# Designs tried in a protein design chat: VH-VL binders against b7kms5. Part 280

Target 1, 80 residues: b7kms5
Amino acid sequence: DTFETVRNTIRIESEVDESLRQLCHEERITKETWLEAAYLYLCEKPEELAQVIQLAQERLSQRKAIADYKRAKTMQERFL
Below, E stands for the ipSAE of ESMFold2; O stands for the ipSAE of OpenDDE; V2 stands for 0.75 times the mean of E and O plus 0.25 times the DockQ between their complexes.

## First folded at step 17 (VH-VL)

Design n_8 (framework fv_miptenalimab; at its last fold request DockQ between E and O 0.92; V2 from the best seeds 0.00; counts 0 for: pae E 2.4 > 2)
Fold by OpenDDE, look of step 18:
Structure n_8 (fold): chain C 80 residues (1-80), chain A 124 residues (1-124), chain B 107 residues (1-107)
Amino acid sequence: as target 1 above (80 residues)
Amino acid sequence: QVTLVESGGGVVQPGRSLRLSCAFSGFSLSTRGVGVGWIRQAPGKGLEWVALIYWDDDKRYNPALKSRFTISRDNSKNTLYLQMNSLRAEDTAVYFCAHRTYSFEKWTSFFDYWGQGTTVTVSS
Amino acid sequence: DIQMTQSPSFLSASVGDRVSITCKASQGIRSYLAWYQQKPGKAPKLLIYAASTLQSGVPDRFSGSGSGTDFTLTISSLQPEDFATYYCQQFNHWPLTFGQGTKLEIK
């Protein structure tokens, strides 16, 4: 095994990030190691991974909808 | 070589209880990623998933059976159990235990080894 | 629950024939599908997992394809030992569910 890491920029919804930060603090772990562990754990339970993927897709759709709304609003403000 | 051998089947009256056992070898239910499940098959019918237990003792049940059936394990004996309570005529079936594993590359699981089954007959 | 519907329920064929069995899911299950073969009085045997991956030890005349809701098991050249009942199973949603089965009989 290697401990080589890759730098990532992950944007997390603020309330979720705060909750996760608090959890990691209380459990004396990091968000990175939590994410690694969670993913590997779910890989071993693909039946559950499938559920998480579906939830993630829903969240992504919501983000896109919000972004589209904001773009439309900005355009409206510029031309009206 | 993975092997699973079911036992405990028999003829019981409705309302009674029965515990099935599945003795397995060639793997350990303590190994990460391993699961073992029960699948049943009524006479002349298809397959129906009953329950699944993971290496970490996490359990999943067919909702239709959860209230009456309990899956458990004894790792020291490499044995899987299915406690069946309040048995009904419709529970009559061959009960298979099966080894569940996963593919890291494909992000999916499957039942790759099956026992020959034990027959449960519920009749008055 | 996800309903898995196989077609046909019964299939008659001859040795050497190319045969295909379909499995349709009531909703998308990605590629989380397995195919099993069961002979009378025997336990099911895993043939294909992840929709198209051949299980070790299974003859390569067996193949699986599909994703989403439509899946197919194909036997390129039917052998005498292939006459059996075949089941598909999804692993995408709880509870795990099987197709009703396809009985492949000798013509």
Scores: ipSAE 0.758, ipTM 0.930, lowest interface PAE 0.6, mean pLDDT 95
Fold by ESMFold2, look of step 17:
Structure n_8 (fold): chain C 80 residues (1-80), chain A 124 residues (1-124), chain B 107 residues (1-107)
Amino acid sequence: as target 1 above (80 residues)
Amino acid sequence: QVTLVESGGGVVQPGRSLRLSCAFSGFSLSTRGVGVGWIRQAPGKGLEWVALIYWDDDKRYNPALKSRFTISRDNSKNTLYLQMNSLRAEDTAVYFCAHRTYSFEKWTSFFDYWGQGTTVTVSS
Amino acid sequence: DIQMTQSPSFLSASVGDRVSITCKASQGIRSYLAWYQQKPGKAPKLLIYAASTLQSGVPDRFSGSGSGTDFTLTISSLQPEDFATYYCQQFNHWPLTFGQGTKLEIK
């Protein structure tokens, strides 16, 4: 009778989150249902899911590079 | 039981057009997750993907062929078409249509059932 | 475009032999790979999808392995009906591409 759910936290870049919140508001859906629907839809087209995964990998690398730069800058400032 | 039968092949002169048909049964192209692809095989050569149509009428094409080839469908007749324009000698091949499905658990798709093909020969 | 390279292009073997055919992708395709068998004058037949999942009705002497860029199709004990051309295909990148084929013949 009830759907099992899990609670998760995710970090989304501010500009992307703002755009997604506006879309969800306009369509009267939640971010959670949008995420579920997007995943399920892409599973029906794995060829397109592959493209989304490639983009996700690029974004992950970009976020890692930014984090590494910030750590390096902090280390440099400590060694003056 | 899934079946696909291609037709409309033949011998044509360069520069002419042909429309191939793929008549299918045992599935509906209106069913979510279903698609049909066209694949060709030149004499003595391997397989080359031509186009794919999804249940929602989205289409994808081999970029080398996109300017000359168009896939379309008539769901009421369970039939797909491949319109081939400005035919050249290198388009000579057996043309197959194939049922496309997906695996939710494996995050992939594949061509699980194929027709026997129709032969297109482009020569004078 | 993702190039799919099969090795060997031609293979001669005897009934009862263990045979392996490899397929290498020019970029990672995860496990989004299928194997097909084609006999002369016939349509291709799906053997394996998702790199290692056997299609319904395919004999268990066929198996697939690999992920990323390197994949293998193995026939554990070759039967007379297994002499054919074998193709791999990737579904990870547009356009969809096939390997050039491996022709397996009687020695």
Scores: ipSAE 0.553, ipTM 0.863, lowest interface PAE 1.5, mean pLDDT 91
ESMFold2 (binder alone), look of step 17: mean pLDDT 94; pTM 0.959
OpenDDE, look of step 17: ipSAE 0.749; ipTM 0.924
ESMFold2, look of step 18: ipSAE 0.505; ipTM 0.853
ESMFold2 (binder alone), look of step 18: mean pLDDT 94; pTM 0.959
ESMFold2, fold request of step 20: ipSAE 0.439, 0.428, 0.374; ipTM 0.851, 0.847, 0.834
ESMFold2 (binder alone), fold request of step 20: mean pLDDT 94, 94, 94; pTM 0.958, 0.958, 0.958
OpenDDE, fold request of step 20: ipSAE 0.695, 0.714, 0.704; ipTM 0.908, 0.914, 0.910

Design n_9 (framework fv_miptenalimab; at its last look DockQ between E and O 0.93; V2 from the best seeds 0.66)
Fold by OpenDDE, look of step 17:
Structure n_9 (fold): chain C 80 residues (1-80), chain A 124 residues (1-124), chain B 107 residues (1-107)
Amino acid sequence: as target 1 above (80 residues)
Amino acid sequence: QVTLVESGGGVVQPGRSLRLSCAFSGFSLSTRGVGVGWIRQAPGKGLEWVALIYWDDDKRYNPALKSRFTISRDNSKNTLYLQMNSLRAEDTAVYFCAHRVYSFEKWTSFFDYWGQGTTVTVSS
Amino acid sequence: DIQMTQSPSFLSASVGDRVSITCKASQGIRSYLAWYQQKPGKAPKLLIYAASTLQSGVPDRFSGSGSGTDFTLTISSLQPEDFATYYCQQLNTWPLTFGQGTKLEIK
């Protein structure tokens, strides 16, 4: 069997990325195959998937808040 | 044809233990994505989820019952079990076992087949 | 826990009527909602999953709608065999929880 893959650019929070990198290294897998496996696993347990989605939404909100703060700060610095 | 048949119900005194069985056919609990759960219904009341076991032997419990109830399986016998300890009057109910599946495209699960239930009566 | 509240608890209707049963979740459950039908002394029967997907073999007079916190089960034209108790269930968060049920009685 062959799999068609698509290229993705994924930005991960640095501490999470480091931890995930270490895990993948120890388990001799890649972040890509881990992501694929994790998604498929969670799809088979939608009760758990729902919780992960909620956590993901919270993290996204946090990212946006941080981004907004940085933009505001940058703007303030430009006018000072 | 999916079929589930509960057994093991009866009349017991408070503090006693009871083990329910659910014999099922038409599916295997070894099949990826499959689960089987217990749901109970007190007389004249609604449905209460008790526990769920997945194909990979992962288990989920109603927190209110986890300390006293244990769900398990025997795949060779296609049988689900519910060990109930320290039984209370409020445990009196019809206990159903139900087949759990998921929809990949809808990202949700559901109980698509239910047994007829077995009656447990806890009374002094 | 997520509380599921059905309305009404009791409903009287006649054959041929259009009837609707509502289910409200105490918090957002997206579309992770199922509807079941139960007749006295019988096992519950799945009608709808994913809030609006009709289970195979279920008559198309049954339909489900809603998302988030508010859901509705509709029977477009009530048949004699439809008189029963109906339950909603959320499958979004542990523990799984059911509505208290709606008993549909013949008028």
Scores: ipSAE 0.607, ipTM 0.887, lowest interface PAE 0.8, mean pLDDT 95
Fold by ESMFold2, look of step 17:
Structure n_9 (fold): chain C 80 residues (1-80), chain A 124 residues (1-124), chain B 107 residues (1-107)
Amino acid sequence: as target 1 above (80 residues)
Amino acid sequence: QVTLVESGGGVVQPGRSLRLSCAFSGFSLSTRGVGVGWIRQAPGKGLEWVALIYWDDDKRYNPALKSRFTISRDNSKNTLYLQMNSLRAEDTAVYFCAHRVYSFEKWTSFFDYWGQGTTVTVSS
Amino acid sequence: DIQMTQSPSFLSASVGDRVSITCKASQGIRSYLAWYQQKPGKAPKLLIYAASTLQSGVPDRFSGSGSGTDFTLTISSLQPEDFATYYCQQLNTWPLTFGQGTKLEIK
């Protein structure tokens, strides 16, 4: 069978994306191959994958808190 | 058939050292995703994880034991070792080595095959 | 460290009974949980991994359930060979830790 792929867009925090793009450029790889390799490698060490998931949950929570703050601040400014 | 056999246990005085061996067959520690763990069981007590070595020689230790215990492998003998230094009475236990594998689809690991253990007794 | 607490510590039961053993984690461990059986003087034997997946060669009277912090091992119809000590183990957070064990005895 042939290799099947799916096309996706993702949103990455600007400073993280900049660092990742620089790494990929220096190592002469693509962001997509890096993401695939990172996931596959961590699946071989699920004990470490669990730590990555925990960090991902923390980052998601932080994104939600920032978004909530921005909405609340905008509401307060309209109410003044 | 996966087989693990521990050896090197014995009776020693506190402060001494021992090196345990785990000789294995039926798998290769060079296979991606494979590892071997050391687990111990004090007399009449439950199980305590000691250390894990991965196929790429990466190692993890129980923090309570890390300063005194080290794991190593001898590729030529299909064997790995647990060096135990500055032994204490609380290190008295049966020491098992166990084959560690992972499930890609379940995102977890587990110890599917165990050796019969080797007994370490630390006594004055 | 994640503490794994099993209940009960011991259980007396008869052949044919349905028995359940619980395991509670002090923090969420998703489904990164294994169950082992250990008979006296023997090495532990893997029964279930990923909380609910039965290991090859294990009878289907054994089942596992739960996620997060609360997990259960169930034996639907107890057989004479099932009298042993049972341990849960979490594999989510270093250091890897086991429950204190549940001894299942003949009534």
Scores: ipSAE 0.546, ipTM 0.859, lowest interface PAE 1.5, mean pLDDT 91
ESMFold2 (binder alone), look of step 17: mean pLDDT 90; pTM 0.932

Design t_1 (framework fv_pozelimab; at its last look DockQ between E and O 0.80; V2 from the best seeds 0.63)
Fold by OpenDDE, look of step 17:
Structure t_1 (fold): chain C 80 residues (1-80), chain A 125 residues (1-125), chain B 107 residues (1-107)
Amino acid sequence: as target 1 above (80 residues)
Amino acid sequence: QVQLQESGPGLVKPSETLSLTCTVSGDSVSSNYWTWIRQPPGKGLEWIGEIYYSGSSNYNPSLKSRATISVDTSKNQFSLKLSSVTAADTAVYYCARDYTLDEGSEDFTIYFDYWGQGTLVTVSS
Amino acid sequence: AIQMTQSPSSLSASVGDRVTITCRASQGIRNDLGWYQQKPGKAPKLLIYAASDLQSGVPSRFAGRGSGTDFTLTISSLQPEDFATYYCQQFFNYPFTFGQGTKVEIK
């Protein structure tokens, strides 16, 4: 009857976060419950899930490139 | 899933060069930093150094003169060489994925999320 | 190099106990701190990154707090599988450095 939750920080691209926030506000839900629901829905939709995974992989690659650049730049600065 | 595995001789003579290889699966070495860490028996952890797929590397100053890390993208491996070893270099050697996470703005964080099982290297005559 | 000092070096506790381990950095490291769990004969396992973010698959009874120079790892209710050595590590600057470790033993 109760759920155990896991605490994690979620960082979302600002424009996506704003759009999602607006949606959640309008629908009286939270980003957390939206993510849970979306995942559960997609678990029953293999084709859609595959599409979301592909998109997520592309976005991750972009974030990774940015992160690596930030790291390189910052670490260089810290040693100057 | 990401897996790392250390390999190399478990015994090295003093003054010789310790040589280890880390084989990565489930992830490309071209996507992250990769690090070596060691732990002498019954002691704590020491960061040795790291390498990026581009060849850029950073080393612990305590080992910089002796340590060389390299990457082989074609084999999805990275390696450690430690020259002029002594008994003080006896340790379990770990390789790990050095992951960088974007935190927005100019911020980022680093952590070692995947580790090899470690390989004991004993320096003895 | 940035020095990381853990306290205590060891502690004895019972199942169900609340356990707190502290880590102090010799200088400010913002939130660039990780916590690891290591069991005998095994590699360290990442528990917490960015000082307070819980790594996937890690039980919620683990919590990291702090920023700057003072950090804590808390196990709200110690379980049998939690008896191990815990390490903090800073990623703020090179060389990356670890705390000396805290061994959590069964009372």
Scores: ipSAE 0.600, ipTM 0.886, lowest interface PAE 0.6, mean pLDDT 94
Fold by ESMFold2, look of step 17:
Parts: C-alpha cells; structure tokens; sequence
Structure t_1 (fold): chain C 80 residues (1-80), chain A 125 residues (1-125), chain B 107 residues (1-107)
C-alpha cells in the first residue's frame, strides 16, 4: 500500500534550505521525510519540543517584521 | 485559532455614519495589516481599505472621502466608519486578516487568510 | 485602478468535470494574485495565493497558474462542495481589486 499524503508549499530561508538540502542529499533522504521524522521524534519529547517551538516563534516574528517592512516600502514606491 | 467577528448596527439611516467593529482573537491587531471588504447583495466584492498597527491606512479611492479605519489595541479590535451613507452602501461587510508573507530578497506576497462571518448593514429610512 | 476580468461569468458543470476559470488583469501584476471561493451566505475562503500556491487545507484538485496578466484556476475533478462563486484578486497595487466573480453551478 502507500501513505496518504497532502501537497503543500513552504518557504524556507535560503541558507537554511541549502544546508537542509545538503544534509538530505548526504543521508539519501528527502526534505519531506526529514520533516516528518523531526516532528515524530519531538512529539515524544515535551521539553525539546518546547525549545523548538520557542525558536520557531522567534523566527516567525522576525520574518513577519521583515515582510511588513518590505511591503510598506514597496507600496510607497508604487504610488508614483 | 485566529478568529474575526464583525459587530455593529444592522440598520443605518441615510446620511448617517455606518460604524462597525471587528474583534480579533488568536492574534494581535498590532502584528498585521487588517482590512474591510464589502459585498452588496447579489453582487461582487469591493475592497474598502486597510490599516497597519501605527494607524497607517490605505483606502479604495471610491470610498476614501467617507471611510475611516482605526485600531483599538487595548480591546484588540479594528473599526470602520463610513460617513454620509446611502442605499448604495447596503452590503454585507467583512473584516479580514491582511497577511504579508516574506518571499526573500525584496519580495513579498499578500493574501486575506482569515475572514469574519460578515454582517449585513442595510441603509434605509 | 487595475481591472480584473473573469471568464466565464458563470458555468454549469457536473461532478467529475474539469473546470477552468480565467482571470485577466488590465496591466501586469506579476504573480500578485489570489483566488477565493465563496458559498452562498458565507465569507470568501482563500484557495490560492501568489498565483499558484495552494493554501493549507485546500484540496490538491485546485490549481492556479499564470503570471503577468493572464491567470487560470483549474478544478481537475469537480466535487459537490465545489459549486460556489470564485473570485480572483490582485495585490500588486492599491486599490486591491477583485474580479467580478465566476459562478460554478450544478448541471
């Protein structure tokens, strides 16, 4: 049989993505299986999961601030 | 998780000011752009305008002279006032989260990912 | 303002049909386009952003394509829950404008 999967799109910072692609290539796995394994590993480890969530929240906040800054600048410039 | 809820009077008299409030839960009004959209019965969607946390706002030119969007950070709400209403302003009014996605370099994407349920405002004497 | 023109304004289709809706911008908007689904009495729901990126939780039978001025939304195998009105919207410049909508009806 086969696994049930869903398709989605994610956006990863270029340096992180390059490092992850290199790791996956060297270990002969895919980014999808790495993401699945990382989540399943952390599900049984509450303290480690909390640390990952904290880092993810920090990165989310940084990326939102950058996006909003770029939007404000670009839309001002487009006003002729 | 993120939820938006419109509130305000469903009936407004001509020439008066339509006033609506959107209550946000699961997110902070200080962390995104927020937008109002309306839809006259049986018709399409019209973007009214948007606001960012510092009070910076942008409006559809068709409504710019009459529309004001504001934020109340203490109540985690944003609001729409539309002055001098006529029957043409009868519509379902939606609030929505106006999200900016980082695409790297100098690029970004915008989308409206969370919407309120909508509230019908009828302008009638 | 950038005008967004959808075609067709309405169509009738059967469950299982492949459906394609087009959206044309009056000027280039790069890929700054979203697709929304609206059922009667409900708020619009985001399907596609950045012209081709599928929103989380949206079935893979929905696909967006295009860049510049010409865009399409395709439903590869229409399901009963897909009978709705579909709107494109541009986010390239103010004011953010919607297409007039395409109503997909059951035949």
Amino acid sequence: as target 1 above (80 residues)
Amino acid sequence: QVQLQESGPGLVKPSETLSLTCTVSGDSVSSNYWTWIRQPPGKGLEWIGEIYYSGSSNYNPSLKSRATISVDTSKNQFSLKLSSVTAADTAVYYCARDYTLDEGSEDFTIYFDYWGQGTLVTVSS
Amino acid sequence: AIQMTQSPSSLSASVGDRVTITCRASQGIRNDLGWYQQKPGKAPKLLIYAASDLQSGVPSRFAGRGSGTDFTLTISSLQPEDFATYYCQQFFNYPFTFGQGTKVEIK
Scores: ipSAE 0.548, ipTM 0.852, lowest interface PAE 1.1, mean pLDDT 91
ESMFold2 (binder alone), look of step 17: mean pLDDT 91; pTM 0.927

Design t_10 (framework fv_pozelimab; at its last look DockQ between E and O 0.53; V2 from the best seeds 0.49)
Fold by OpenDDE, look of step 17:
Structure t_10 (fold): chain C 80 residues (1-80), chain A 125 residues (1-125), chain B 107 residues (1-107)
Amino acid sequence: as target 1 above (80 residues)
Amino acid sequence: QVQLQESGPGLVKPSETLSLTCTVSGDSVSSSYWTWIRQPPGKGLEWIGEIYYSGSSNYNPSLKSRATISVDTSKNQFSLKLSSVTAADTAVYYCARDYTLDEGSEDFYIYFDYWGQGTLVTVSS
Amino acid sequence: AIQMTQSPSSLSASVGDRVTITCRASQGIRNDLGWYQQKPGKAPKLLIYAASDLQSGVPSRFAGRGSGTDFTLTISSLQPEDFATYYCLQHFNYPFTFGQGTKVEIK
């Protein structure tokens, strides 16, 4: 009847976050329960899960490129 | 799954050059910064330096004159050379993935999420 | 280089205890502070990055707090597998520097 939760920091791209926030508000759910439900749903949908994973990998690659650039720039400035 | 493995001689004579290689699997060395860290027996951790696949590297000033880190993308490896070693260089040497995460602002996070098991290098005549 | 002063150097505790480890930076490092756990004969393991963000797979009993110069790692209820040495690490500027470590031992 009870469950344990784990606290996580989730950083979402601003436009996606706003869209998701709006959806959750309209549906009277939370981003947390949305993520839980979405994952559980996809666990039963291997093809859809694979598609989501591929998309997630692409987005991660984009974030990585941005992060590496920011790091290079910022750390150079901090050394000066 | 990402895995790192250090390899190289466990014994080096004083004044010689310590040479280690880190073999990476489950990830391309072209995707992250790669770091060497050492730990003398019974002591704390010391950051040695890092390298990016582009060849850009940063070193601890305490070791900069002696340390050289290189990357071999064809072998998916990166290496450490430490010249003119003394007994003070006796330590367990770790390689690690230096992961950079975008915060979504001007800032970013860095952390070492995957480590090799470490390899002991003893400097002795 | 930025110095990281970690305290205490060692402590004794029992299973179930609340344990707090502190780390102070010689200058402001924002939230660019990580916490690592190391067991004998093993490589360090990432617990916390960015001062308070819990690494995936790390139990929720671990918590990081702080920003600027003062940071804490808390284990709310110490478990048998938590007896280890803990290190803080700043990655605000080069060279990256570790605290001297805190050994958590069995009382």
Scores: ipSAE 0.527, ipTM 0.872, lowest interface PAE 0.9, mean pLDDT 94
Fold by ESMFold2, look of step 17:
Structure t_10 (fold): chain C 80 residues (1-80), chain A 125 residues (1-125), chain B 107 residues (1-107)
Amino acid sequence: as target 1 above (80 residues)
Amino acid sequence: QVQLQESGPGLVKPSETLSLTCTVSGDSVSSSYWTWIRQPPGKGLEWIGEIYYSGSSNYNPSLKSRATISVDTSKNQFSLKLSSVTAADTAVYYCARDYTLDEGSEDFYIYFDYWGQGTLVTVSS
Amino acid sequence: AIQMTQSPSSLSASVGDRVTITCRASQGIRNDLGWYQQKPGKAPKLLIYAASDLQSGVPSRFAGRGSGTDFTLTISSLQPEDFATYYCLQHFNYPFTFGQGTKVEIK
């Protein structure tokens, strides 16, 4: 059987990306296979999946707040 | 998916206040900036102003003395009031999500990615 | 306020033509510019942000270029569904301002 794939662009915090790249290099895997394996593993573990989702929601909230902070700061400076 | 819907009276008398509400579904009004834009019949688009859910707002100077944008987080809505209207305020009014995209470092971009269908408000005696 | 001037105000072209419209800012706005498409009776739709970045779901025949004061939107092979009015919008500084629009007609 052949896997159908989709092409995606993702943005990852630089320190997390560096750590993930090092892990993938050491284990001789790709980011793509790591993401697939992590998700498939968590699908069988509802409590651990819920913890990961909670962390993802916290990170999403943080990244939105950073974007809005940069906007507010920059627009204030441009008006003055 | 995010959806926005304008509501309010389609006819307003001169010198009175135009009031519109935008109902947001599929997103929280607390998660973004929100904006009002208008378009007089057969003419171009004019930015009215924006609000952040905390109450911080910015207005087009041409309308600043008359325009007020507010947010109601309990109803997931934001609203526009425009006082002392004249025939020049006749337009289709749009609400839109005013999204800030984080681009790392100190950079960001802004775009209006979801719009309501628009509602025509006519100012006539 | 930063004035955005579009050119031309209208144009007619055949299916398959390359169409280019321009937007000029009265002062530098970096690449803080978006392009929006509006069909009659409909709300505007975001095509391009950051001057050149294509919004998800927008066909690749649309391309944006420019920075500073001079910007272009190009449709590489005009399709019947591209009949619309196109607006540029700057988000560099308040008030946010639109160009006056460019109406594209298909024959």
Scores: ipSAE 0.421, ipTM 0.793, lowest interface PAE 1.6, mean pLDDT 90
ESMFold2 (binder alone), look of step 17: mean pLDDT 91; pTM 0.934

Design t_11 (framework fv_pozelimab; at its last look DockQ between E and O 0.69; V2 from the best seeds 0.45)
Fold by OpenDDE, look of step 17:
Structure t_11 (fold): chain C 80 residues (1-80), chain A 125 residues (1-125), chain B 107 residues (1-107)
Amino acid sequence: as target 1 above (80 residues)
Amino acid sequence: QVQLQESGPGLVKPSETLSLTCTVSGDSVSSSYWTWIRQPPGKGLEWIGEIYYSGSSNYNPSLKSRATISVDTSKNQFSLKLSSVTAADTAVYYCARDYTLDEGSEDFTIYFDYWGQGTLVTVSS
Amino acid sequence: AIQMTQSPSSLSASVGDRVTITCRASQGIRNDLGWYQQKPGKAPKLLIYDASDLQSGVPSRFAGRGSGTDFTLTISSLQPEDFATYYCLQHFNYPFTFGQGTKVEIK
């Protein structure tokens, strides 16, 4: 049948995005449908889901560290 | 679930030092900036200062000479000391998480997404 | 310090009304502005960050607009739970500074 979609803006690390883009192109799917499918798959795989969550948390920590550095640098520059 | 909780004496005598502690749960103080904000009764909000786990801190110039913020990573806490208090320092004191988000560019965003419930500190003889 | 001036200081409105609150910065602050809602006896709650981005869980009737020096918070249709005091906050430069607040009261 039909389903409703929700618009989202996501940002992906450039190398990961390129790799994912290539995969999606080869498989004739979209990043959106890949994300949906991957999530649905993992919902049925609790151990794998836990591993993905852990990896995601690590990657988030890295992003935060970078953001904090940029923040500190930018705010310092604004003070000068 | 991130939670913040202020603790410390609710009454401080003039000229003494106000001391508060914020206990953080659901997140490590080793990430993000951590902020103190106060609000005198019936008045607006005033940013006191912030600290990063590395020890880097920034203060409101209006309070810099009297305010000291510190972090204790082992206890997952950060604290505020305000010396030489007067009646003007009577306020509800809030601690908050200063969230910094990478927007996928050179820019970043800052917002206080989690707050403690606040604790009233009254300066009185 | 950058001064943030909110207007009005208070307003009376009815449920269903469109409410607009403005905040003006004494200098350009780009989009480094947030809007917070505070109810009596409670801590402030984040509504809008980066001038126009809606915080997760905040109803879509809240909208932030503006950049530079002039900013607005709009509640398209005021609900009973929206009666509160609202504050803008700039974090463009230290010290971070709040507007004086706008109290939205029931008419």
Scores: ipSAE 0.240, ipTM 0.796, lowest interface PAE 1.4, mean pLDDT 92
Fold by ESMFold2, look of step 17:
Structure t_11 (fold): chain C 80 residues (1-80), chain A 125 residues (1-125), chain B 107 residues (1-107)
Amino acid sequence: as target 1 above (80 residues)
Amino acid sequence: QVQLQESGPGLVKPSETLSLTCTVSGDSVSSSYWTWIRQPPGKGLEWIGEIYYSGSSNYNPSLKSRATISVDTSKNQFSLKLSSVTAADTAVYYCARDYTLDEGSEDFTIYFDYWGQGTLVTVSS
Amino acid sequence: AIQMTQSPSSLSASVGDRVTITCRASQGIRNDLGWYQQKPGKAPKLLIYDASDLQSGVPSRFAGRGSGTDFTLTISSLQPEDFATYYCLQHFNYPFTFGQGTKVEIK
């Protein structure tokens, strides 16, 4: 009868966030409800879910590589 | 699911080399930094050092020149060697994933999100 | 090396209590601090990263605050599963260093 929520921090690439924010504004929804709806919709579509997962894995790998390089650069500067 | 498992001898003689291996499953050793941490019985945690899979490493100065961390990409493992051990090196040894989280722009954070169960290494004659 | 000092070293509390643990760095570390929980015979578990961000799956009764040199971990309503030892970790600069730990026990 009620929705229980969990507070989380999410970090989204700036251009994607701007596009998603504009979409949510135009449709009069929130990013949270959009994310929930997108996931629930894809749960019933195995092939489409697999494609989304593949894209997510590619983006995760890119973001990890960027994060690791920022770390190496910053720590080198602090250590020197 | 990411899992880490330490393996190696539980008993090491003084002056010898302690050698441990961490086997990673559910993730690639090429995807992150990896760290070793130890905890003497009843005591706190001590960071030993870290490695990035390409061989870049950083060590606690307190273990200077005695510790070497290495990675074996083909086995999806990383290892610790600690030379010239004494009774003071008796501890539970943990391996952990040393995750770098992108915070945008020029910022990042670090956390140890997956840990092995730990393995006790006793240094005794 | 950056020294991390936790206070108190131990405390006794009852289920339902609000507890606060502090961690002080010997120099500024920005927000580069994590909080870890360890139960006897187990590996530490990440609770909070970047001083205040909850790790996935961690109950919302845990909260982290602070920046610079002074940090706190608060448990708003202590549960039976929260009796453990808590460690802060700084990752601002090498070597990464833990606080000495705070043991939370049943009163």
Scores: ipSAE 0.494, ipTM 0.841, lowest interface PAE 1.4, mean pLDDT 91
ESMFold2 (binder alone), look of step 17: mean pLDDT 90; pTM 0.925

